# Designs tried in a protein design chat: VHH binders against c4kar8. Part 322

Target 1, 263 residues: c4kar8
Amino acid sequence: MAELSTPSPASPAPLDGGRGDELEKFTLRGARQILQLLQDLITHRGLITAHTGGGHSFMTAVLKVDEERGRVVLDPSPDPQANRRALAAPRLTCVTQLDGIRIQFPLVGLGEGQDKGRPALFAPLPAEMLRLQRREFYRLQVPLAHELSCLLKAEDLARKPVEVSARVIDIGAGGVAVVVPTGAAEFVIGGTLPACRLALPDGEPIELDLEVRNLNRQTQRNGTEQLRVGLRFAALPRAADTRIQRYIFKTERALNAKARGGL
Short names: E, the ipSAE of ESMFold2; O, the ipSAE of OpenDDE; V2, 0.75 times the mean of E and O plus 0.25 times the DockQ between their complexes.

## First folded at step 16 (VHH)

Design sa8 (framework vhh_vobarilizumab_d1; at its last look DockQ between E and O 0.01; V2 from the best seeds 0.00; counts 0 for: pae E 9.6 > 2, placed apart)
Fold by ESMFold2, look of step 17:
Structure sa8 (fold): chain B 263 residues (1-263), chain A 125 residues (1-125)
Amino acid sequence: as target 1 above (263 residues)
Amino acid sequence: EVQLVESGGGLVQPGGSLRLSCAASGFTFSEHDMAWYRQAPGKGRELVAGIDSGGYTSYADSVKGRFTISRDNAKNTLYLQMNSLRPEDTAVYYCAAQKSFEGVIYYRPSEYDYWGQGTLVTVSS
């Protein structure tokens, strides 16, 4: 057989076994730390996106922590199908934000029952929680009025080039999440979309390469099916990074001023 | 010590089948999204298939309907069943892993967290 060719700068390098998960420093494993963080979510009434696998998710909240039984109590979905998917899932990945800090934790062994006569979901306390105290994990929820879009250079079902104008629903230092109609293009987790164009309000669109990190199917209020695509920026030039950070900063400041000025 | 060890490669005739395995250790397998990449001699590395921690799969168009990615979280193993092999499938196949982080995830600008050493698949004649 032939020797492997040397990887190019644009190609992923082989695993070296000594470089790893940089997220470990954000991982809470202490029981008291976990209980306190869950209590903080309850106190601040944080909404949680619970991912059930198969590309589905639902909105929930932590209602209480039952420390004596070692369980968390979650708000069930009003959609019975979402609850069934959650109960069938081998793992529920919960994602939320508290004071601009991204929080993620797994729940396993989810069950249904009653809490003081009301339907509820139950799970053992998580063995770990990520508290991602870094700006690069922050996602600004893009106001609809901005109509922020990203032109994706993708392929259709027949492997033909297609351009898809996707609405940007959140944006952060490391990437964007967009929505597209299901079937508008084919996406592969780990795949790359070269030469996409991100349209910011303050100038010409930014040309950038995007990597597909996440796919979720989403039903809109009008019954339309959309695909939520999580996209990472690859090889982001400093000028592009500066423009993105400026957009995020200005939008955050405007939203905060609106909220405080309404006092 | 993180390890991803591919196996199951070899020489096969067109139309044949192979099953690749990737044995993982040194990280929580069930909390990671996994993928297979391949690199043909003299070409760049390309995505073949991906599977997230919840079992959702996706495929490159060139292998759709012929290849099946799967995982066994109890055995910490990723699989690629390759059927109806073509000479164009000849490549070194790599498994790759990244921590599951729902939504947009970021570790480094252009790469997965962990990569295997690769296993050679040759489809000849």
Scores: ipSAE 0.011, ipTM 0.319, lowest interface PAE 9.6, mean pLDDT 79
Fold by OpenDDE, look of step 17:
Structure sa8 (fold): chain B 263 residues (1-263), chain A 125 residues (1-125)
Amino acid sequence: as target 1 above (263 residues)
Amino acid sequence: EVQLVESGGGLVQPGGSLRLSCAASGFTFSEHDMAWYRQAPGKGRELVAGIDSGGYTSYADSVKGRFTISRDNAKNTLYLQMNSLRPEDTAVYYCAAQKSFEGVIYYRPSEYDYWGQGTLVTVSS
């Protein structure tokens, strides 16, 4: 009787360094912004899942914000053991949703208190709050049939300007991933590619500046090496953003319809 | 000058009673939440009881039903009535004050603005 070793749940892949930069756009660090968001959570009575580590969590809510002392007051768990774990945890990871937007923030230095004679928890205000707008993180895998392309204005190894036509493999509100032949240009992470042209099916190419965020060399099955370049939209005009969003929405809808056996 | 002066400590037999007082001066007593802490020999300082500016009270489980915290804002005085005293109640008792915030008392010593010098309570046969 062969004991089927249940595969150990895969450790969440390290947040790829490129994801970190994208997350920064959604990270609130301003004191006023943080306070406002916490107040919004209070107003909406948002339920918060507080993760204490080790796979344990409890439900809580923000009860009050003491701006003067810089403290957030939380509803304790009805489970004393959960509260003990929370107090012993070096960090709580709080997860909630407001208006369909996922919010995540850390709390450090949890303590006990009372609110009008009732048990309460408190912590220093979070230093940052992550507000994940689903739309901004979603990257649509571009169907091959759409043949999206991006004309990259880059430099070669000799710093000579070159134009590289790159196939777009995925697109989101924040950027695109493209594939280029190895050696077609020199890309530097953090570098800006000015006046590039993104070709969408719905009209004229969009001129935009792109920032290189990620570089991945991939070997194809045929042995050909390709470079995958993750690019962020550095300055996207509102009209361009609207077009991109429309394309994404339309394409997603079509893909979903196809998946459901419709078209 | 801000002062919290504890009094009423002393030697008492098990089962006995004591009443601690804390006289506050130099700050607006009615705008502060108050607490009693105690520190036994070789142990950390622990919360005994708290009372907010609105009169809501909280107690450590170890003293519930035996101790009563109260305040007289007219006299700027905090009290702790201690009944059914036990040897394990032996400690230096401290009065502490923190600026009131909507009935929230923080049970962390570092969150308090003012502390007394303490009064010794010894419960011994």
Scores: ipSAE 0.831, ipTM 0.931, lowest interface PAE 0.4, mean pLDDT 90
Fold by ESMFold2-Fast, scan of step 16:
Structure sa8 (fold): chain B 263 residues (1-263), chain A 125 residues (1-125)
Amino acid sequence: as target 1 above (263 residues)
Amino acid sequence: EVQLVESGGGLVQPGGSLRLSCAASGFTFSEHDMAWYRQAPGKGRELVAGIDSGGYTSYADSVKGRFTISRDNAKNTLYLQMNSLRPEDTAVYYCAAQKSFEGVIYYRPSEYDYWGQGTLVTVSS
């Protein structure tokens, strides 16, 4: 059978842009720059979401970069089905961030290997990497210690109202990404979740209307499935925007201080 | 001149055993990860087993528990001990070498630097 491109409504979380040439200014194509960025992801233990298409993804990380062979070595999923989907996919779209800067790159020609007897995945080095240094693309990875949550007002399969407490994994000026157990509620791209409550460490929960922008199924190390939901802030009040920005700034400063260590 | 020379193939009955050897010359054997691949008539090359320079091994599910890969760096030789042979094990068996990188073996035929000419294993009555 001939290969067909995935329509826009079925696209995973990766940023596509309205005009590809607008992203050219943020695209790295130098071999040295690509190698350095991949090494930086290893050094900072950067977790990568690898999108295999159809709303499926898995968590991976760069384990090694083989500069002589031009290969990147990746941590496989604990879920054998996720690995089979990845190996069958014509392309992986990898999304991560470094110091709040969104990084996205394709991997083509994924294969199987081993690392000292342990299963591994590998691919040729990407020919390009996107590094987005724009304010609207900035996302703060929420520290687990903050226990940031959002109470979602959603619907179950029978369209009955349900409340789901979701863990916030990243936050930016335009929205949040949350994690919910698979089957906890039904989400549809473009759907509105009214009167959700975002809990920040300082003060009372913020009441927000959220719009579903993307959905990705992920398998955790313990074998449990979870759904990552990307949510856009709809009609954000100024007071709420100020509190969110204050949280992002304060947390970023604290993380930068920790990264410098006792030096 | 780089050479990988396989030996030990032949005709054997189902349930039988064979030991394949691969003699390496012309490169530093101890600095290479080694693998056995096989190719049945009308099919592509299939991984059988791999062993890195540190001695860590991996096996294809179809041969796990029946085959054992090993190496002797002093003799520059790779081995494959094949037990409980089945008709579906019938194939030409190839020895392959890949320059070591930190214990990583890439299991794609195009990733190997050197290949042997193969030895035929026929499992039939």
Scores: ipSAE 0.793, ipTM 0.908, lowest interface PAE 0.5, mean pLDDT 86
ESMFold2 (binder alone), look of step 17: mean pLDDT 84; pTM 0.855

Design sa9 (framework vhh_vobarilizumab_d1)
Fold by ESMFold2-Fast, scan of step 16:
Structure sa9 (fold): chain B 263 residues (1-263), chain A 125 residues (1-125)
Amino acid sequence: as target 1 above (263 residues)
Amino acid sequence: EVQLVESGGGLVQPGGSLRLSCAASGFTFSEHDMAWYRQAPGKGRELVAGIDSGGYTSYADSVKGRFTISRDNAKNTLYLQMNSLRPEDTAVYYCAAQKSFEGITYYRPSEYDYWGQGTLVTVSS
């Protein structure tokens, strides 16, 4: 039986509450710091995964900060059901990333409204925000152009073997996060997926055992539902570890070089 | 010089729809919290819906899910889309404006600075 692990900074899953004391050093409580961080998310068009509980989430973004009224304005989901779940939830846990830095914050008292004639979600400014700048928790957001995939060897509802090709959305020293179609396979936190195959550029796929660490059913901005699965490397050969680190380093370097020349 | 002019009222059958408009002039519309109030014969004015200067909406329980309040700051106009109308929605509907103060909206008739003359909505066969 595996314990529920704290997800990586890039992971859409919320950080474990049992690590609260360890995370105090990374928690912002100053009003000006919170306002600046929210404004940075607007400036960089940061996508936010908002968790409503029960393993459900939706993708949103901060549209505006209303400093006078102490509120944030969020982009609603195109799925009305996701919005109803959010409005009924006692709190949202919002997770995002800015330049490899994990940002997490709660929103309580979500309501409806309008921004520039369009529907919007409103919430009071969070009293605190987590900003986690640890290299061991760093996760590279995989560029869509790289078409990185992982062939998962999993089981269906009847516990029969199935193979699922999943898109890798982030990668770090400890694991990957992937997207699978809803219903493609059964995943259980702590479950082991043996002999999966991670396809990296420049070489043969890496065969590895993966452990399921977190699960999120996410409604995308286009209204489609997808399952995001956080997977830990259970047993990673040294050569495979080297290849993964090289991919991360080369991709970071290329992204940094392009950011200097043009967005 | 300040004016709030309502329009769009009329006679409608139960289950029907109406869209009310309120044209504002003589003040900075974008800096005001706006509301729709209504008054039935023999009763006091009651809140129907409010929208603050930041866009947050509030609704009376009796209209939630049926009515939608919205604003167009470029046109200085407040709207109320009324769907699934019932005989008990019959009233004179008033547009009201309150200067935004420290981000707080007070939903009491006495807190509103400006009022329109009203538009009659009659829901009957």
Scores: ipSAE 0.145, ipTM 0.665, lowest interface PAE 5.5, mean pLDDT 85

## First folded at step 17 (VHH)

Design ga1 (framework vhh_vobarilizumab_d1; at its last look DockQ between E and O 0.65; V2 from the best seeds 0.75)
Fold by OpenDDE, look of step 17:
Structure ga1 (fold): chain B 263 residues (1-263), chain A 125 residues (1-125)
Amino acid sequence: as target 1 above (263 residues)
Amino acid sequence: EVQLVESGGGLVQPGGSLRLSCAASGFTFSEHDMAWYRQAPGKGRELVAGIDSGGYTSYADSVKGRFTISRDNAKNTLYLQMNSLRPEDTAVYYCAAQKSFEGVTYYTPSEYDYWGQGTLVTVSS
């Protein structure tokens, strides 16, 4: 009876450097965004795979964030050798997942510490964090002619309620991406925008709650800066889901027909 | 003005004992994590022992079981009891302080806010 050694799931290869431009869209560099994401990792007790190089890694977690000193505190490996490798590594590559989104960030300058009498590791806050949204759901690029829009109920920098009409650029079963003028509102990743209105061509706007999942600044060819906001449907009524699915299906069929020379 | 003043260093025979003291002033001692570092001639500065504001202690493996770090918050004083001293313990011993953060202590020299001038401990026959 040959024990079929279940192949150990191959550690996901470090994302090969796809064209620098595409990764930039998913890279957080804002101090506040980085801190928020690290706090989210703490809150969700997200397990992190820390890669030390040479094919070595260990499991860790963010324990605390010291904003004043600009430090992140990590759970050390139970393996002393792994910790030694981590401390000796010029760079630690941390990989985790939060809400199905892959997060990757580098840590440099690791040191040893203690957290309430327990050994800990620490490092300066990452300068950048990569948040890769797995488009689990096919997102339809919305034809410009459809003029899909979403009225966002957001807040400005002064926390004053504002309504922003945003153009929908893509739509899927799980959410929409919209474009807004830079400075139109303040968006926080993980924040909820309640009672938004998605306008579809087939009828009355759909009222829905949206969760901010991604923020990307884009510079248009004309030099105008726009903010692309990725939004998840936080609470979608069944009837609304059906309408959205119908729209996607209908539009895809039309696009495919056109591509085949039928229209 | 912040001051850390080490005392108690000197010449001792192998197997002997010394007690170092560090008098702290100019900051809230009870809100700081304290540590003893040492630097031997031609070597880098290394952690000897640390004690956080909550009283949790850490020791270098080389001194574990021989040295004891303690603090008296009422006196703003840090102590290092050194027993069973060895020639390899010969060094300048420094007191260091860092502001406490939620029970976290950073055991890297650059993370300390304040340092003393050091006291020389020589272990020789």
Scores: ipSAE 0.831, ipTM 0.926, lowest interface PAE 0.4, mean pLDDT 90
Fold by ESMFold2, look of step 17:
Structure ga1 (fold): chain B 263 residues (1-263), chain A 125 residues (1-125)
Amino acid sequence: as target 1 above (263 residues)
Amino acid sequence: EVQLVESGGGLVQPGGSLRLSCAASGFTFSEHDMAWYRQAPGKGRELVAGIDSGGYTSYADSVKGRFTISRDNAKNTLYLQMNSLRPEDTAVYYCAAQKSFEGVTYYTPSEYDYWGQGTLVTVSS
């Protein structure tokens, strides 16, 4: 008569591999850096969400680091099914935050152990750890009322220049996501869109080069198809970066003020 | 040279008892976590019982209440008392040692530093 419990869905999701080259500069691969970061998680008693795949996760913590053998020791779940999923998973993706710094790392080869008579999990030290400040991973969902737009200088199917005005749905330090009608232009993953113009509410539009990172077809409730295009900023000038960060900060502040007044 | 030498195996009727011993030499016994593993033909090695350097014990569910692991640091010897034996207990039993780290024992067989040659336990039907 085994009982199963459902993990909380509110845990932070891992950053996906579609941004792997963008995240490389924030990736720690030195053994000493990794040991120190794991030790910091122990010292601050960081609570970790461990993702086992298939939408399942459990809460854990780093209990100890065995430097000589190269092992990290983890707190098991009180739910035996979560532990079985973890032990069967080809990899765990661990996600946590420490003082606004997001930390993400893989663990492979989990095994069972004990720590002074209490059950424990363990794994080899991770080969890499991501360490990101908030600005490096945060994406502001653009309020509908702002109607933020980006003029894309793209090509049609005949490779002729076209200009497409696209609505910006989210914005962060590294890029934007936009929506366009299906068929408005041809977008190729890895392609560059030079001299696009991002229109922020104050000041003149920002001229910037964009790189297409992902494409997703979406169907609206009225049956209209649109294309979600994920765009990376290429070689963003400092002045442009400053204006984007100012927009994000002001918009967050305004949204927070509304939330407080509505509580 | 490190050695772990098991003894006490044999043929036993179901419901019977055996006591296994593992004599250790060539390392500081009191600084190691000790375990018994077993391997039936065609199967992988499985943990039967463990005892760390601080005396904490762990048992596989299949043997809880029937088997007792113990150690004698003065004699450098690990023991397994096996009562109420069943045919599914038939296996080669191995003694294993792992250097202790702050009360942590790793139970994956590849984590053990030293292994004995094994002693056969047969529980006839």
Scores: ipSAE 0.740, ipTM 0.891, lowest interface PAE 0.6, mean pLDDT 88
ESMFold2 (binder alone), look of step 17: mean pLDDT 84; pTM 0.844

Design ga10 (framework vhh_vobarilizumab_d1; at its last look DockQ between E and O 0.65; V2 from the best seeds 0.75)
Fold by ESMFold2, look of step 17:
Structure ga10 (fold): chain B 263 residues (1-263), chain A 125 residues (1-125)
Amino acid sequence: as target 1 above (263 residues)
Amino acid sequence: EVQLVESGGGLVQPGGSLRLSCAASGFTFSEHDMAWYRQAPGKGRELVAGIDSGGYTSYADSVKGRFTISRDNAKNTLYLQMNSLRPEDTAVYYCAAQKSWEGVTYYTPSEYDYWGQGTLVTVSS
């Protein structure tokens, strides 16, 4: 069994649609699963960040789940403006953590109610809930000393094969981000790069199929331009996944030890 | 057959008072959260006051201090005492019932199981 890295606090910001298809396999859609997860939030008194859009959010909690009517009851904000924004929003995006697991779910159709004389908010049960272990959303920033690289099997402007050795700047369970010199190859969002090779320390390179997810140009301090390429693992073998998670865990432990004591 | 029958509406001068009643039948009154809603011409239904099965009350800000909701479970009757009436209180007033669940009431009108036919209140000289 692979050892998980030390849990970290859940991020209050929602995960966006740029990773939505990667996250589908972690999305709960069964009514029983959703009810149980909401009940677990009640039992563990989970604090929830509810995002109303426009960069606004407020803290809330699930107070009760009405299984028969299909409603979730929420604690209102003490700030009346936050409640007005919530009621006006077409959608709330709720984000929380339970036992190191990130939980995210949408609520639509928010309304006002009461609970034994106290104001409350309510909504229909969410149609889906995202449930992620830390490794499913975490990206390790790779230390320069590790010299992690990925050999990309790409194409130039004329669609001729070219190999590019790219420095890996971050790595997670679902992919890597790399940098390449501008003009080293042509990348197309949605394009596939078969049989690339990821070189981890202490082992043979891992052969991977990669999909281009994003491209960002950046200029180094010396004025040279490079391209940041976000790459998704298209089909990650179990053994490769295990090696990647082990690298992340070991590296994070080493970085955390340095942050705590400088040794 | 479930019925909610409102009565007590009418024409009243500003500053006057009315008492609305809602007679309920066909369900266990004590197991329901009760409310008064009103609908003015050209507007949607809005909550006026609610009283849950445990006796907790809620009021719209516009009527707080002037209106009093109450219930008599022995008579299966909901009441609304309306004092210091104003022209903006002119509306059809509806009685509504929602099955009680763990002290929670949902105030969106679509959450109510039963509605009366309404009684007209007109506040004018």
Scores: ipSAE 0.746, ipTM 0.903, lowest interface PAE 0.6, mean pLDDT 88
Fold by OpenDDE, look of step 17:
Structure ga10 (fold): chain B 263 residues (1-263), chain A 125 residues (1-125)
Amino acid sequence: as target 1 above (263 residues)
Amino acid sequence: EVQLVESGGGLVQPGGSLRLSCAASGFTFSEHDMAWYRQAPGKGRELVAGIDSGGYTSYADSVKGRFTISRDNAKNTLYLQMNSLRPEDTAVYYCAAQKSWEGVTYYTPSEYDYWGQGTLVTVSS
């Protein structure tokens, strides 16, 4: 009686790689951009929640930016204990909003200072600032009338190159969802589809690389099986990003106007 | 050449007083924030007192009410009047300078541009 050793289920590959890339699009790393954003925070007197870890936080604000020394000056907490925690923390996570956009940035190497006789905190300028535009995660449902399509360069089951014209059903700053006939091509999650062409109404198709992120088989009401493919923009030129964003914005505005009873 | 030269250190009994001086040269003294730091044997360097170019002062809690930092810009000299000295005040005292910026002073040793060689203060019976 040979004990059939049941093959141990393959540990699901850590899905974590895709979220990092999306965040990179929203991450400012340029010194000038960082300085400008910090200056904007000063100008708007933006309140910042500073997280010191362990579930502790305090309210602060950027008071000044020393560009020459590369320092940001912060308003200390009125609570001495909070300040002590901040100074002892290896990293401060600062969270704020400007113009409805969530901003997050780390500060490392906090020190004590004084600003015109008042206690202050300071740190080196952040190496990066995350600016999360709500719109960037928004997926616009593409109106059927727009007939957005994406020409996918894929492979069939025989690994023969095939081109599949796919209808775009939703679009966001990070990617598109498309529908293809079942069996039109073989898609592998995590696979890259190079040199695809996204057709927008405003001009020539955009050439871009797409990464397969999700596959869902859907049965239509008529009994026809379709494959929904979630695709991430793997490499998007700035000009293409701008066009996509413009399309999304314009379409959303039109939809909202229609919903409000506007022509 | 930039120089900070501390003087006035020595042996004093508990409860006694000393006045430290720091003579500055080679830079524009009036455009710099000044501080006294101290380092006791086996301990890290800690802020004692700071005075910015505008005359605002800061003190460590351990010396508040006992020590007074002052500056004479005409003489390019920083002072530390130390009263009611305690054995725990025993340390090498250092003068430090950083370029002033918009009334902000950074009270971290790494932020100072210039340092003196230090003067020893010993408080002992």
Scores: ipSAE 0.837, ipTM 0.930, lowest interface PAE 0.4, mean pLDDT 90
ESMFold2 (binder alone), look of step 17: mean pLDDT 84; pTM 0.842
ESMFold2, look of step 19: ipSAE 0.734; ipTM 0.902
ESMFold2 (binder alone), look of step 19: mean pLDDT 84; pTM 0.849
OpenDDE, look of step 19: ipSAE 0.831; ipTM 0.931

